# Ledger of designs, part 9: VH-VL binders against q9h9l3

Target 1, 176 residues: q9h9l3
Amino acid sequence: PRKMVAIDCEMVGTGPKGHVSSLARCSIVNYNGDVLYDEYILPPCHIVDYRTRWSGIRKQHMVNATPFKIARGQILKILTGKIVVGHAIHNDFKALQYFHPKSLTRDTSHIPPLNRKADCPENATMSLKHLTKKLLNRDIQVGKSGHSSVEDAQATMELYKLVEVEWEEHLARNPP
Short names: E, the ipSAE of ESMFold2; O, the ipSAE of OpenDDE; V2, 0.75 times the mean of E and O plus 0.25 times the DockQ between their complexes.

## First folded at step 17 (VH-VL; framework fv_unasnemab)

Design e2 (at its last look DockQ between E and O 0.92; V2 from the best seeds 0.00; counts 0 for: pae E 3.2 > 2)
Fold by ESMFold2, look of step 17:
Structure e2 (fold): chain C 176 residues (1-176), chain A 127 residues (1-127), chain B 107 residues (1-107)
Amino acid sequence: as target 1 above (176 residues)
Amino acid sequence: EVQLVESGGGLVQPGRSLRLSCTASGFTFGDYAMDWVRQAPGKGLEWVAEIDSKPYGGHTEYAESVKGRFTISRDDSKSIVYLQMNSLRTEDTALYYCTRGYSDIEGWTYYEYMDVWGKGTTVTVSS
Amino acid sequence: DIQMTQSPSSVSASVGDRVTITCRASQSIRSYLNWYQQKPGKAPKLLIYAASRKQSGVPSRFSGSGSGTDFTLTISSLQPEDFASYFCQQYYWYPLTFGGGTKVEME
């Protein structure tokens, strides 16, 4: 059984002037796109800026949100030992205050074969929305309610599948 | 056999420093979070500091009463967790326990507890 | 910080008595609470985790209950080896905090 998951996070602004990005939602899906985890998360610091137009997070979501400490524990137990796929995934790990082994990390924003399939420069950093539209013929992140981390995690997994065989072989020959 | 053995306690004057060590054996040290918990004579338990395992990023947390003065660290190659205690105060007088943190999930329930405790090392801060 | 208020601070009891110890959190901690037992001169030992789950080797006379802010540890029939101090501890938020303890002593 293949041990691969995709993750996507939504962040809010904390700290002085709301400049710190803090985790406020996390979604994890398995290889088939089934949801393994999807929770609103209450940051340990006061929320200065919900960033709602991008994050989709509103104060009502925080009323019953899982505290960051508990959510982080749950998420890291799910991620341990698995290949984790994400888009610009460094930001997700930073928000989790976590390091995941590079050998088990796949970032769809940095996969040259994926960009090539999208007829984009191989080393360009392409948005998840752009890649999903071009390669999957789907519109994500639509509407006025902000992003859905479930939708984004599912799209990320589907994008990785398009290049999985080629990229896994490349990584086996070129360990990070 | 799983064991935690603390050392480095002693009698010191206020403002001085001590470094506590906790040597672990009988388990894969690098997989576990480690904590320090203290107990003043005749008093209750007070959590002091925690350091996550390396796979969890080695994140540290501190009680407010010790922030900026105490530093928790770990050396996984030696299976040792340390507590560097600077600017000691009389209120820091206590028996200091080293603990192993266990955590897991069952369904959506997350649980976490200190499953192994050392016998402690005594720190006395007195003029 | 989440304040854990434990009561009573001490209880005198006889072998065979039912002993009830209460722990109240200053805000909801759902079920993220542990109970520890500490015998004189010894390190604490985990008794109950996740509010109600018994650790391996813990006698059936011990039970934990509660959620939200109010939690209870019950010893259904006190035994001589149960004279000890008992501490609740929350792990919902940092800093981790213990209740003040309950000393169960022989009447």
Scores: ipSAE 0.478, ipTM 0.833, lowest interface PAE 3.2, mean pLDDT 91
Fold by OpenDDE, look of step 17:
Structure e2 (fold): chain C 176 residues (1-176), chain A 127 residues (1-127), chain B 107 residues (1-107)
Amino acid sequence: as target 1 above (176 residues)
Amino acid sequence: EVQLVESGGGLVQPGRSLRLSCTASGFTFGDYAMDWVRQAPGKGLEWVAEIDSKPYGGHTEYAESVKGRFTISRDDSKSIVYLQMNSLRTEDTALYYCTRGYSDIEGWTYYEYMDVWGKGTTVTVSS
Amino acid sequence: DIQMTQSPSSVSASVGDRVTITCRASQSIRSYLNWYQQKPGKAPKLLIYAASRKQSGVPSRFSGSGSGTDFTLTISSLQPEDFASYFCQQYYWYPLTFGGGTKVEME
């Protein structure tokens, strides 16, 4: 059996008008929710918008941040060969400039059984916050301090675990 | 035996193009990043370009001095990495090395290095 | 770009001597530094990675130390085969950059 990890990334705005989303924090947890990786990351370009209200990233976090080059290397080493769970994970992979094999990717924003369990339309894209509240009775991403990528990664993993058996069976019958 | 063999070098006039090739043997080529490093006559080493392994996304990076002119690519089925050099300049004159890039994590230490080098192929750009 | 400054550019030494080469980065690169040896007419050879880790097969007389901006390669007792050029290289940030090199010559 392959090892499973969950990932969540926070991005800041770079480039013209801060419209480019650049990785500024990445958290990876194992199946049990233990933190395997949690680093602030320095983008290769000047940060125009910290997007603090969402990202939780502040200027002070960038002082000793791991440069993107190194962080990307570290993260890819952790992800390689594993089943990677995330929410709207395509954004995380895009920020990483890396795409994990589809067969080893689990996106909790696109798991119909998960939505069904939460009394949501199966083909709708629901937020992590909403699913976590409905299915885990837990509030995440509260306050004005921004998101906690560790908390989000842990929530994502726990959500997936609710439908893991059913979904893995489905994927086995219908490989992507 | 692990080996890298460069080819494609030669004498060209400014503005012309050359394509360098590096053939790898003795190891699983597709698992490694590959780099080109050049050395002008009597000078030091200058990193030129890098291409990551396909499993890691095949990302490419270039030195500023060659951006827009050089393109690094790879054919894993043939165990070859290429360097397409366009709009060559006199300052591009150098011995071009192909290198194998390795990376790993030991404990909390991430590291990268170039552990295998070819013998190089000479590129001379002159009027 | 991160500039790597090596000193000295050249050093004359005798067999048995202790040789110290310094590499200074224009900014902190933590421990993301490698050392290479290059003999005349030959390709570079990796000696030290991650500032202080010896590559397999490298003699014990070679050692690397340092972190942040200042790094040192030390040859505790120079051997005839050690006369060569040495280069530091950072991989902390793109572009990858090498020091200017240090030529260790026979006195």
Scores: ipSAE 0.836, ipTM 0.922, lowest interface PAE 0.6, mean pLDDT 95
ESMFold2 (binder alone), look of step 17: mean pLDDT 93; pTM 0.946

## First folded at step 18 (VH-VL; framework fv_unasnemab)

Design f1 (at its last look DockQ between E and O 0.86; V2 from the best seeds 0.00; counts 0 for: loop humanness VH .300 < .308, pae E 5.5 > 2, grease 19.2 > 18.9)
Fold by ESMFold2, look of step 18:
Structure f1 (fold): chain C 176 residues (1-176), chain A 127 residues (1-127), chain B 107 residues (1-107)
Amino acid sequence: as target 1 above (176 residues)
Amino acid sequence: EVQLVESGGGLVQPGRSLRLSCTASGFTFGDYWMDWVRQAPGKGLEWVAEIDSKPYGGHTEYAESVKGRFTISRDDSKSIVYLQMNSLRTEDTALYYCTRGYSDIEGWTYYEYMDVWGKGTTVTVSS
Amino acid sequence: DIQMTQSPSSVSASVGDRVTITCRASQSIRSYLNWYQQKPGKAPKLLIYAASRKQSGVPSRFSGSGSGTDFTLTISSLQPEDFASYFCQQYYWYPLTFGGGTKVEME
């Protein structure tokens, strides 16, 4: 009975022309959707583009944000040894400068049975918003305020639960 | 018994290169990040470089004064951390310590520190 | 870079004296500060972490306090083995930086 968590991150633009995606918020929830971690994170470089329309990150959030060095230490302590669920999770790990073991990683953007339940093409990349609407009858990422990583992490965990038994058995037969 | 032993120091002329080694024993080396810290004669402590453990991504960081000239690396199979020092300058003259990093969370507080230090190895850069 | 300014640079004191060492950060580092002790010819060792928490085996006469930019290490009653140099160190942001040190010497 290995512990399972879901993670979601929001990024801002750093580096030349704001093209580098740097971590600015991270939320982690447990199997029941309880929040284990939710912090705004100050990137190690100056923020060029807050990307607020999508990220939900504003300048005021950075005033009390946890420095990336500290936040990364906290987050990795929580993730170590756990099955980590996310949506397009490779982007989250890249922003953390971290690569979780593939055998302990679950990506709801790459689960054909989940697409099947949503009556979507099984190998298509479907957005978290669309899968959540189709399968959970919930609207997430509503309004013009950008995304909430807590809301998104909770939705991701609920989506995984819909296919957990089938997908865990598939992975046991086909180790990554 | 936890131990860090530095080696590879010596006398070298400016512009030359030197590689320091730090051999670790008594703990699971691959689980820990490691740092180099130096102390010039009669001076205080200066952080030089850090390398994270491989399970945590193996990320490296450098002091600005050494960035581009020094490279930290690790060989987990031998329990060794290295500091490759290129283009040495007289101001790099120091006793170089190898350190083990420790971190944990208590309540809502994250903390970290260098919990094990070697005895250091001396690098002298002189013409 | 976060500059750590440590005062005084040296203290002449006698056994039994109360010694106070201060450390000021150039910007807020919250409580992300350590204190190290270095005896002559030896490697540093940790005394205080997270600004105020004593490492295992550190005598009760040592205490740390402060938050934000101003921090203090206090030795309530100096003992002969406490004659050493003391360094504060922040880990809030890279690069990690140390204070310039305080040498505690016998009068």
Scores: ipSAE 0.124, ipTM 0.745, lowest interface PAE 5.5, mean pLDDT 90
Fold by OpenDDE, look of step 18:
Structure f1 (fold): chain C 176 residues (1-176), chain A 127 residues (1-127), chain B 107 residues (1-107)
Amino acid sequence: as target 1 above (176 residues)
Amino acid sequence: EVQLVESGGGLVQPGRSLRLSCTASGFTFGDYWMDWVRQAPGKGLEWVAEIDSKPYGGHTEYAESVKGRFTISRDDSKSIVYLQMNSLRTEDTALYYCTRGYSDIEGWTYYEYMDVWGKGTTVTVSS
Amino acid sequence: DIQMTQSPSSVSASVGDRVTITCRASQSIRSYLNWYQQKPGKAPKLLIYAASRKQSGVPSRFSGSGSGTDFTLTISSLQPEDFASYFCQQYYWYPLTFGGGTKVEME
């Protein structure tokens, strides 16, 4: 069986008025929730908005942050050949300027069986926080310190595991 | 045998365009990112452009000196990387090398390098 | 941009000599530095990567050291085939930048 990892990224605002989302932290966990990667990342452009209340990123986190170029390389090495699980993972890949093969990508924000299990409309886009609460009875993204990408990645993996068998069978019959 | 062979160089006037090609053989071309590096006569090495492998999205990067004028691209079906050079300047005169990029992790150290180089193709921009 | 400054620009040496080439980065690049050898009329060849790791096939007389801003390439005992130019290169940040080069020539 292929190795499976879950990824979650935090972004800060760069560019004009901070409208560009730039990678500032990335966390990757394995199937068991063990942390494989967790680094603060320095964007190539000046940070205009840390988006701290959501991202949890502060200026002090950037002092010894890994430059984006290096971080991207490290992350890609970790992801290559693996099934990558994420929530709204398009945003993470965009921030990484990387696109993982669709056949090896699992987005928990677009898994109908997962929504069904949570008594949500199958075609709706539900938040990670909501799904985690409903299906895992766990509170994430609590407090004013911002999100924890490690916690979010772990939650994403756990959610996927709930529907893994069913969804993998579906994908086998309906390859992207 | 792993090999890169550049072509397309020549003498051109300023403002003109030229397209360089680099043909790869002896390895799975699509798995590697590729770079162009140039060397002016009697001078040092200057990085020009980079293109990722297609499965990774084909991300490109350029030196400031060539941004907006040069375009790096690749055709994996032919194992070729290209450098489209527009609005050429006299300072673009150089031997242009095609290189293969490689990265990995040993222990906790991430590394990148250019391990395969072509023989280069000469571009001369002169009035 | 990260500037890489090599010294010396040239060095005259004899076979058997110890040769030391230095490369200084304008800012810390940790260990993300490579060394290349270029012989006249030839393409560059990778010698050292990650500041201190030898590429396969590189003779033991070559060694790299350093981290942060200061790096050194050492040839413990210069051989006839080692007369060439040497370049350091950082891959810490875009744009990739090379040192100005060091020409090792026969005394």
Scores: ipSAE 0.772, ipTM 0.898, lowest interface PAE 0.7, mean pLDDT 95
ESMFold2 (binder alone), look of step 18: mean pLDDT 93; pTM 0.942

Design f2 (at its last look DockQ between E and O 0.90; V2 from the best seeds 0.00; counts 0 for: pae E 3.5 > 2, grease 20.6 > 18.9)
Fold by ESMFold2, look of step 18:
Structure f2 (fold): chain C 176 residues (1-176), chain A 127 residues (1-127), chain B 107 residues (1-107)
Amino acid sequence: as target 1 above (176 residues)
Amino acid sequence: EVQLVESGGGLVQPGRSLRLSCTASGFTFGDYAMDWVRQAPGKGLEWVAEIDSKPYGGWTEYAESVKGRFTISRDDSKSIVYLQMNSLRTEDTALYYCTRGYSDIEGWTYYEYMDVWGKGTTVTVSS
Amino acid sequence: DIQMTQSPSSVSASVGDRVTITCRASQSIRSYLNWYQQKPGKAPKLLIYAASRKQSGVPSRFSGSGSGTDFTLTISSLQPEDFASYFCQQYYWYPLTFGGGTKVEME
């Protein structure tokens, strides 16, 4: 059976007015929540807006950060051939300048059984923070220091486990 | 046997275009990044362009000297990588190599190098 | 762009000599550096990757060292087949860049 990992990324603003989202941290955890990767990443473009309230990224984190090219190489070698779980994971893949096969991608923001467990409409897009509080009785992204990509990746994996058996069987019968 | 064969070189006037092809054999072409590297007569090596494998997004990167004029592309069904060279200049005169990119990790360290090279195809830009 | 400055541009040496080639990066590239050998009329081939690791089949007389900005390729006892050009190459950032090359010639 294929191994499964969860990923979460934090972005900073680059480009005109800081509107482009560029990767500045990435965390990957295995099925048990053990950290496989957690690095600050130096974007290839000048950082206009650290977005610290959301990203948790500050200038000092960039001083010894891994260059985007190297970090991307490391991350993609970890992801290749694995089932990858994330929340609104298309944003993470966009920031990595990468696509992952749909058949190997699991997005906790788009799993109807998970929404039903949270007593939410199937078609609603729920925040990771909200789902984690409702389904795991756990607070994440606490305080004004920004998100932790390790914490978020771990929460995402635990949320997927709640529906894993049902959803994997569904996908086996209905290949994406 | 892993092999890369370049073609499409020739003599052309400045401002004109050429398309280089590199035919790959002996490996699963779609799994590898591919690069073009050039070498002017009697000179050193200059990286020109790279295209990632499609599972890695198929992203392209270019040397500043060719950006906007050259386009790298790939056809995985034919195992061919192309270099479309527009608005050629005399400084583009070189032997153009096609290369296969190898990469791996060991522990947490990332390694990358060009492990297979073709024999090259000569492009001469002269009035 | 990261400039790779390679020195010397050429060296005349005899079989059995120790040859040292240096490569300096314009900024730290940690250990993300390769060395290639190019014999006359042939395509380059990899000798050293990750600054210090020998590719399979590379003789023990070749060694690489360095990190950060300063790197060295050493041939401990030059053999007839080692008369060639040698290039360093960084892969820390795009664009990938090569050093200017060092031609090792027979005296």
Scores: ipSAE 0.439, ipTM 0.827, lowest interface PAE 3.5, mean pLDDT 91
Fold by OpenDDE, look of step 18:
Structure f2 (fold): chain C 176 residues (1-176), chain A 127 residues (1-127), chain B 107 residues (1-107)
Amino acid sequence: as target 1 above (176 residues)
Amino acid sequence: EVQLVESGGGLVQPGRSLRLSCTASGFTFGDYAMDWVRQAPGKGLEWVAEIDSKPYGGWTEYAESVKGRFTISRDDSKSIVYLQMNSLRTEDTALYYCTRGYSDIEGWTYYEYMDVWGKGTTVTVSS
Amino acid sequence: DIQMTQSPSSVSASVGDRVTITCRASQSIRSYLNWYQQKPGKAPKLLIYAASRKQSGVPSRFSGSGSGTDFTLTISSLQPEDFASYFCQQYYWYPLTFGGGTKVEME
């Protein structure tokens, strides 16, 4: 089987009125949940809104942050050739200004068997937090300190593993 | 043999356009980022533009001095990278090099460099 | 933009001499620096990447060191073929920028 990794990114607000979502942290874990990558990332533009409540990003995290140029290069090298698992992963790819091949992408926010297992409508978009609680009996994204991208990436991988066999078979029969 | 060959240079008046081409051979062109670097007569090197490989998104980046005027593009089927230069200025006069960009990770160290250079093509902008 | 300042702009040396070229960045670029050699009428050639790693085929007399803002290219024993211009280049952030160059010429 192909190597599989899970990714989760945190974004801050840049550009006019902070409406542009810029990558500020990226975490990548392997199939076992081991951290392969976890870096704070410096956006190319001035940060207008750290979105700390959600992102967990603070100004102090940017002091020694990896510039986006370098981080993007590192991340893409890690992702290349692998099956990439994420939740609402289009946002992560957008922030990276990169799109992984669809055939090698797994979005846990769009896996009907996963929703079914969680007693949710198959075509609904459920939050990572909800699915994690329902299926893994684990609380993530708790408190006011913001999200942990490592924790979220690990949860995403664990969720996917619950339906991996079924979903991979489905994809084999129905390639994107 | 790995080789880059630039063409399309010449003498033009300010405000005119010129398109440079760089033909690659001897390597899998599509796997590499490509850059243009220019050198004014008797001066140093100035980075102009970069286009990444398609697998990495094929994004482009430009020096501020050429933004809005120059466009870098590539045709992987032909192993060619282009530099469309519009609204040329006298300060654009230079020898333009095509370069192969390489990037990788060793351990935790990410690195990029330009390991292959063409002989360059001369662009002269003069009234 | 990140400015790269090379010193000296030129140096006169003899065969066998130790030559040291410095490059200073206007801000920290960690180790994301390359060194190129350019001989008259020729295209630049990569010598050192990631501040201290030698490109394949580069003679052992060439070495790179430094991190942060200060970097050094050293030629331990100058050879006749080493008379050329040398440029540092950062790839820490866009735009990519080169140093002003150092011309190593015969004394």
Scores: ipSAE 0.545, ipTM 0.849, lowest interface PAE 1.0, mean pLDDT 94
ESMFold2 (binder alone), look of step 18: mean pLDDT 93; pTM 0.946

## First folded at step 19 (VH-VL; framework fv_unasnemab)

Design g1 (at its last look DockQ between E and O 0.96; V2 from the best seeds 0.00; counts 0 for: pae E 3.3 > 2)
Fold by ESMFold2, look of step 19:
Structure g1 (fold): chain C 176 residues (1-176), chain A 127 residues (1-127), chain B 107 residues (1-107)
Amino acid sequence: as target 1 above (176 residues)
Amino acid sequence: EVQLVESGGGLVQPGRSLRLSCTASGFTFGDYAMSWVRQAPGKGLEWVAEIDSKPYGGHTEYAESVKGRFTISRDDSKSIVYLQMNSLRTEDTALYYCTRDYSDIEGWTYYEYMDVWGKGTTVTVSS
Amino acid sequence: DIQMTQSPSSVSASVGDRVTITCRASQSIRSYLNWYQQKPGKAPKLLIYAASRKQSGVPSRFSGSGSGTDFTLTISSLQPEDFASYFCQQYYWYPLTFGGGTKVEME
């Protein structure tokens, strides 16, 4: 059977006025939540805005960070051939300059059965923080220190497990 | 037998265009990134361009000296890599190699290298 | 861009000699370095990847070492087929860059 992983990325601002989102941290966990990858990543472009409040990325993290080219190579080898779970995952793939097959992609921000379990409208785009609090009784992304991509990836996997059987069966009958 | 065969080289005037082709055989072409590497007469090696396999997003990268002038592309159904070279300059004169690029991980160690090379095709840019 | 400086640019040696070629990167590339061999009129061939790992079929007389900025290719006992040019190449950042090459030639 295909193996499943969850991914979460943190981005910094590059390009004019810091509006381009560039990868600065990536965490990947397996089905059991064990960390498979967790690295700070140095973008190939100058960092204009660390976005620390949300990203948790500070200048000192970049001193020994893995270059984007190497990190991308490592991450893509881990993702290849696997079902990849994420939250608003199109942003993560864009930052990786990568597009994972839709049939192998699971986005917890857009799973109707998951929204139903959280007493949310099935078509709503729900935040990871909100779903995690509602369904796992856990507060993530607490304080002003920014997000932990390991914590967020683990939460994302646990959320998917709540609907995995139902949603995998649905996708088998309704291939994207 | 794994084989890369370049073609399309020739003598061309500055400012003109030329398209190189690299025909691959003996392996699953769509699984590999491919590159062009050039070598001016009597000189060292210069990486020119790279294109990822389509499962890896088909991302392209270029040497600064060729950005905006050269375009790498691939046709996986024909197992061909192209290098479209526009606005050619005399400094583009070189033997152009096509390469198959291998990468893998081992215990989180990432490695990447050009494991198969063609014989090259010569491009001469002269007025 | 990461500049790769090879030394020496050429070396005259005899069969049986120990040959050492160095490669210095303009910044740390950790162990993300390859060595290629190119014989006259031929395409390059990979010898060493990830600084120290030998490609399949490469004779035991070849070894690579180093990390960070300083790297070495050693041929412990030169053979007639080893007269060639040798290039280091980093893959840490784009653009990929090669060293200027070291020509190993017969005395």
Scores: ipSAE 0.474, ipTM 0.833, lowest interface PAE 3.3, mean pLDDT 92
Fold by OpenDDE, look of step 19:
Structure g1 (fold): chain C 176 residues (1-176), chain A 127 residues (1-127), chain B 107 residues (1-107)
Amino acid sequence: as target 1 above (176 residues)
Amino acid sequence: EVQLVESGGGLVQPGRSLRLSCTASGFTFGDYAMSWVRQAPGKGLEWVAEIDSKPYGGHTEYAESVKGRFTISRDDSKSIVYLQMNSLRTEDTALYYCTRDYSDIEGWTYYEYMDVWGKGTTVTVSS
Amino acid sequence: DIQMTQSPSSVSASVGDRVTITCRASQSIRSYLNWYQQKPGKAPKLLIYAASRKQSGVPSRFSGSGSGTDFTLTISSLQPEDFASYFCQQYYWYPLTFGGGTKVEME
């Protein structure tokens, strides 16, 4: 079986009025929750909105941040050939300007068995925070300091592990 | 044997177009990013454009001097990378090299370099 | 853009000499720097990557050092086949940029 990693990214606002989401932090954890990658990332464009209350990103974090060019290279090397787990992961891939193969992608925001386990509608899009609380009895994204991408990546992996067997069997019968 | 062979160079007038080709052999072409680097007569090296591998998204980047005029593309089925050059200028005159771009990480240290170069194809833009 | 200033532009040396070439970046590029060798009428050849790592097949007399803004390529004992031009190149940020080159010629 392929190695599995979970990814979570934080984005800041760039471009006109800060409407462009640019990668500013990326965290990757392995199956056990060990941190493989966690870097602040400098976007190629001027940051207009740090979105701190959500992203947790502050100006000071950009002082020694890894430029996007390098960070993207590092991250893609880590992800290549692996099953990548994320929550609403299309946003992360978009920010990375990279799309992982669908057959090797697991989005915890679109796993009906996971929602069912959480007593949520199977076809609804539930937040990572909600699922984590319901299924792991853990509070994430608490406080005013913004999100922790490491914490979110770890939670995402733990959630997937709850339905891994069932979902992998489903995917094997119904390949994307 | 790993090899890159450029073609398509020639003499053209300003404002005209030219398409360069680079044929790769001896390695799995689709796994590598490719770049064009040019060298004006008696001058140094100037990076022109880069195209990533398809598995990595096929992202393209350009030097400011050629943005909007040059387009880098690839055909992995033929192991060819192209450089479409439009609106050519006299300052575009150079020997154009095709390069294989290698990248990897060791201990999460990222490195990237051009480890294979073609012999180049000459582009001369003159009235 | 990140400017790479290479010095000297040319150096005359004899076989057996120690040759030092410097490359300075306009801003910190950490260790994301490569060195290439180009002989007359030939394509460039990779010598050093990641500031200090020698490419396979490169003789031990070649070494790279430095980080941040200042980098050095050293040829400990110049050999006849080493007379060539040398270029540094950063890949820290787009656009990729090369130094102006250093021509090592025979005295």
Scores: ipSAE 0.857, ipTM 0.932, lowest interface PAE 0.6, mean pLDDT 96
ESMFold2 (binder alone), look of step 19: mean pLDDT 93; pTM 0.947

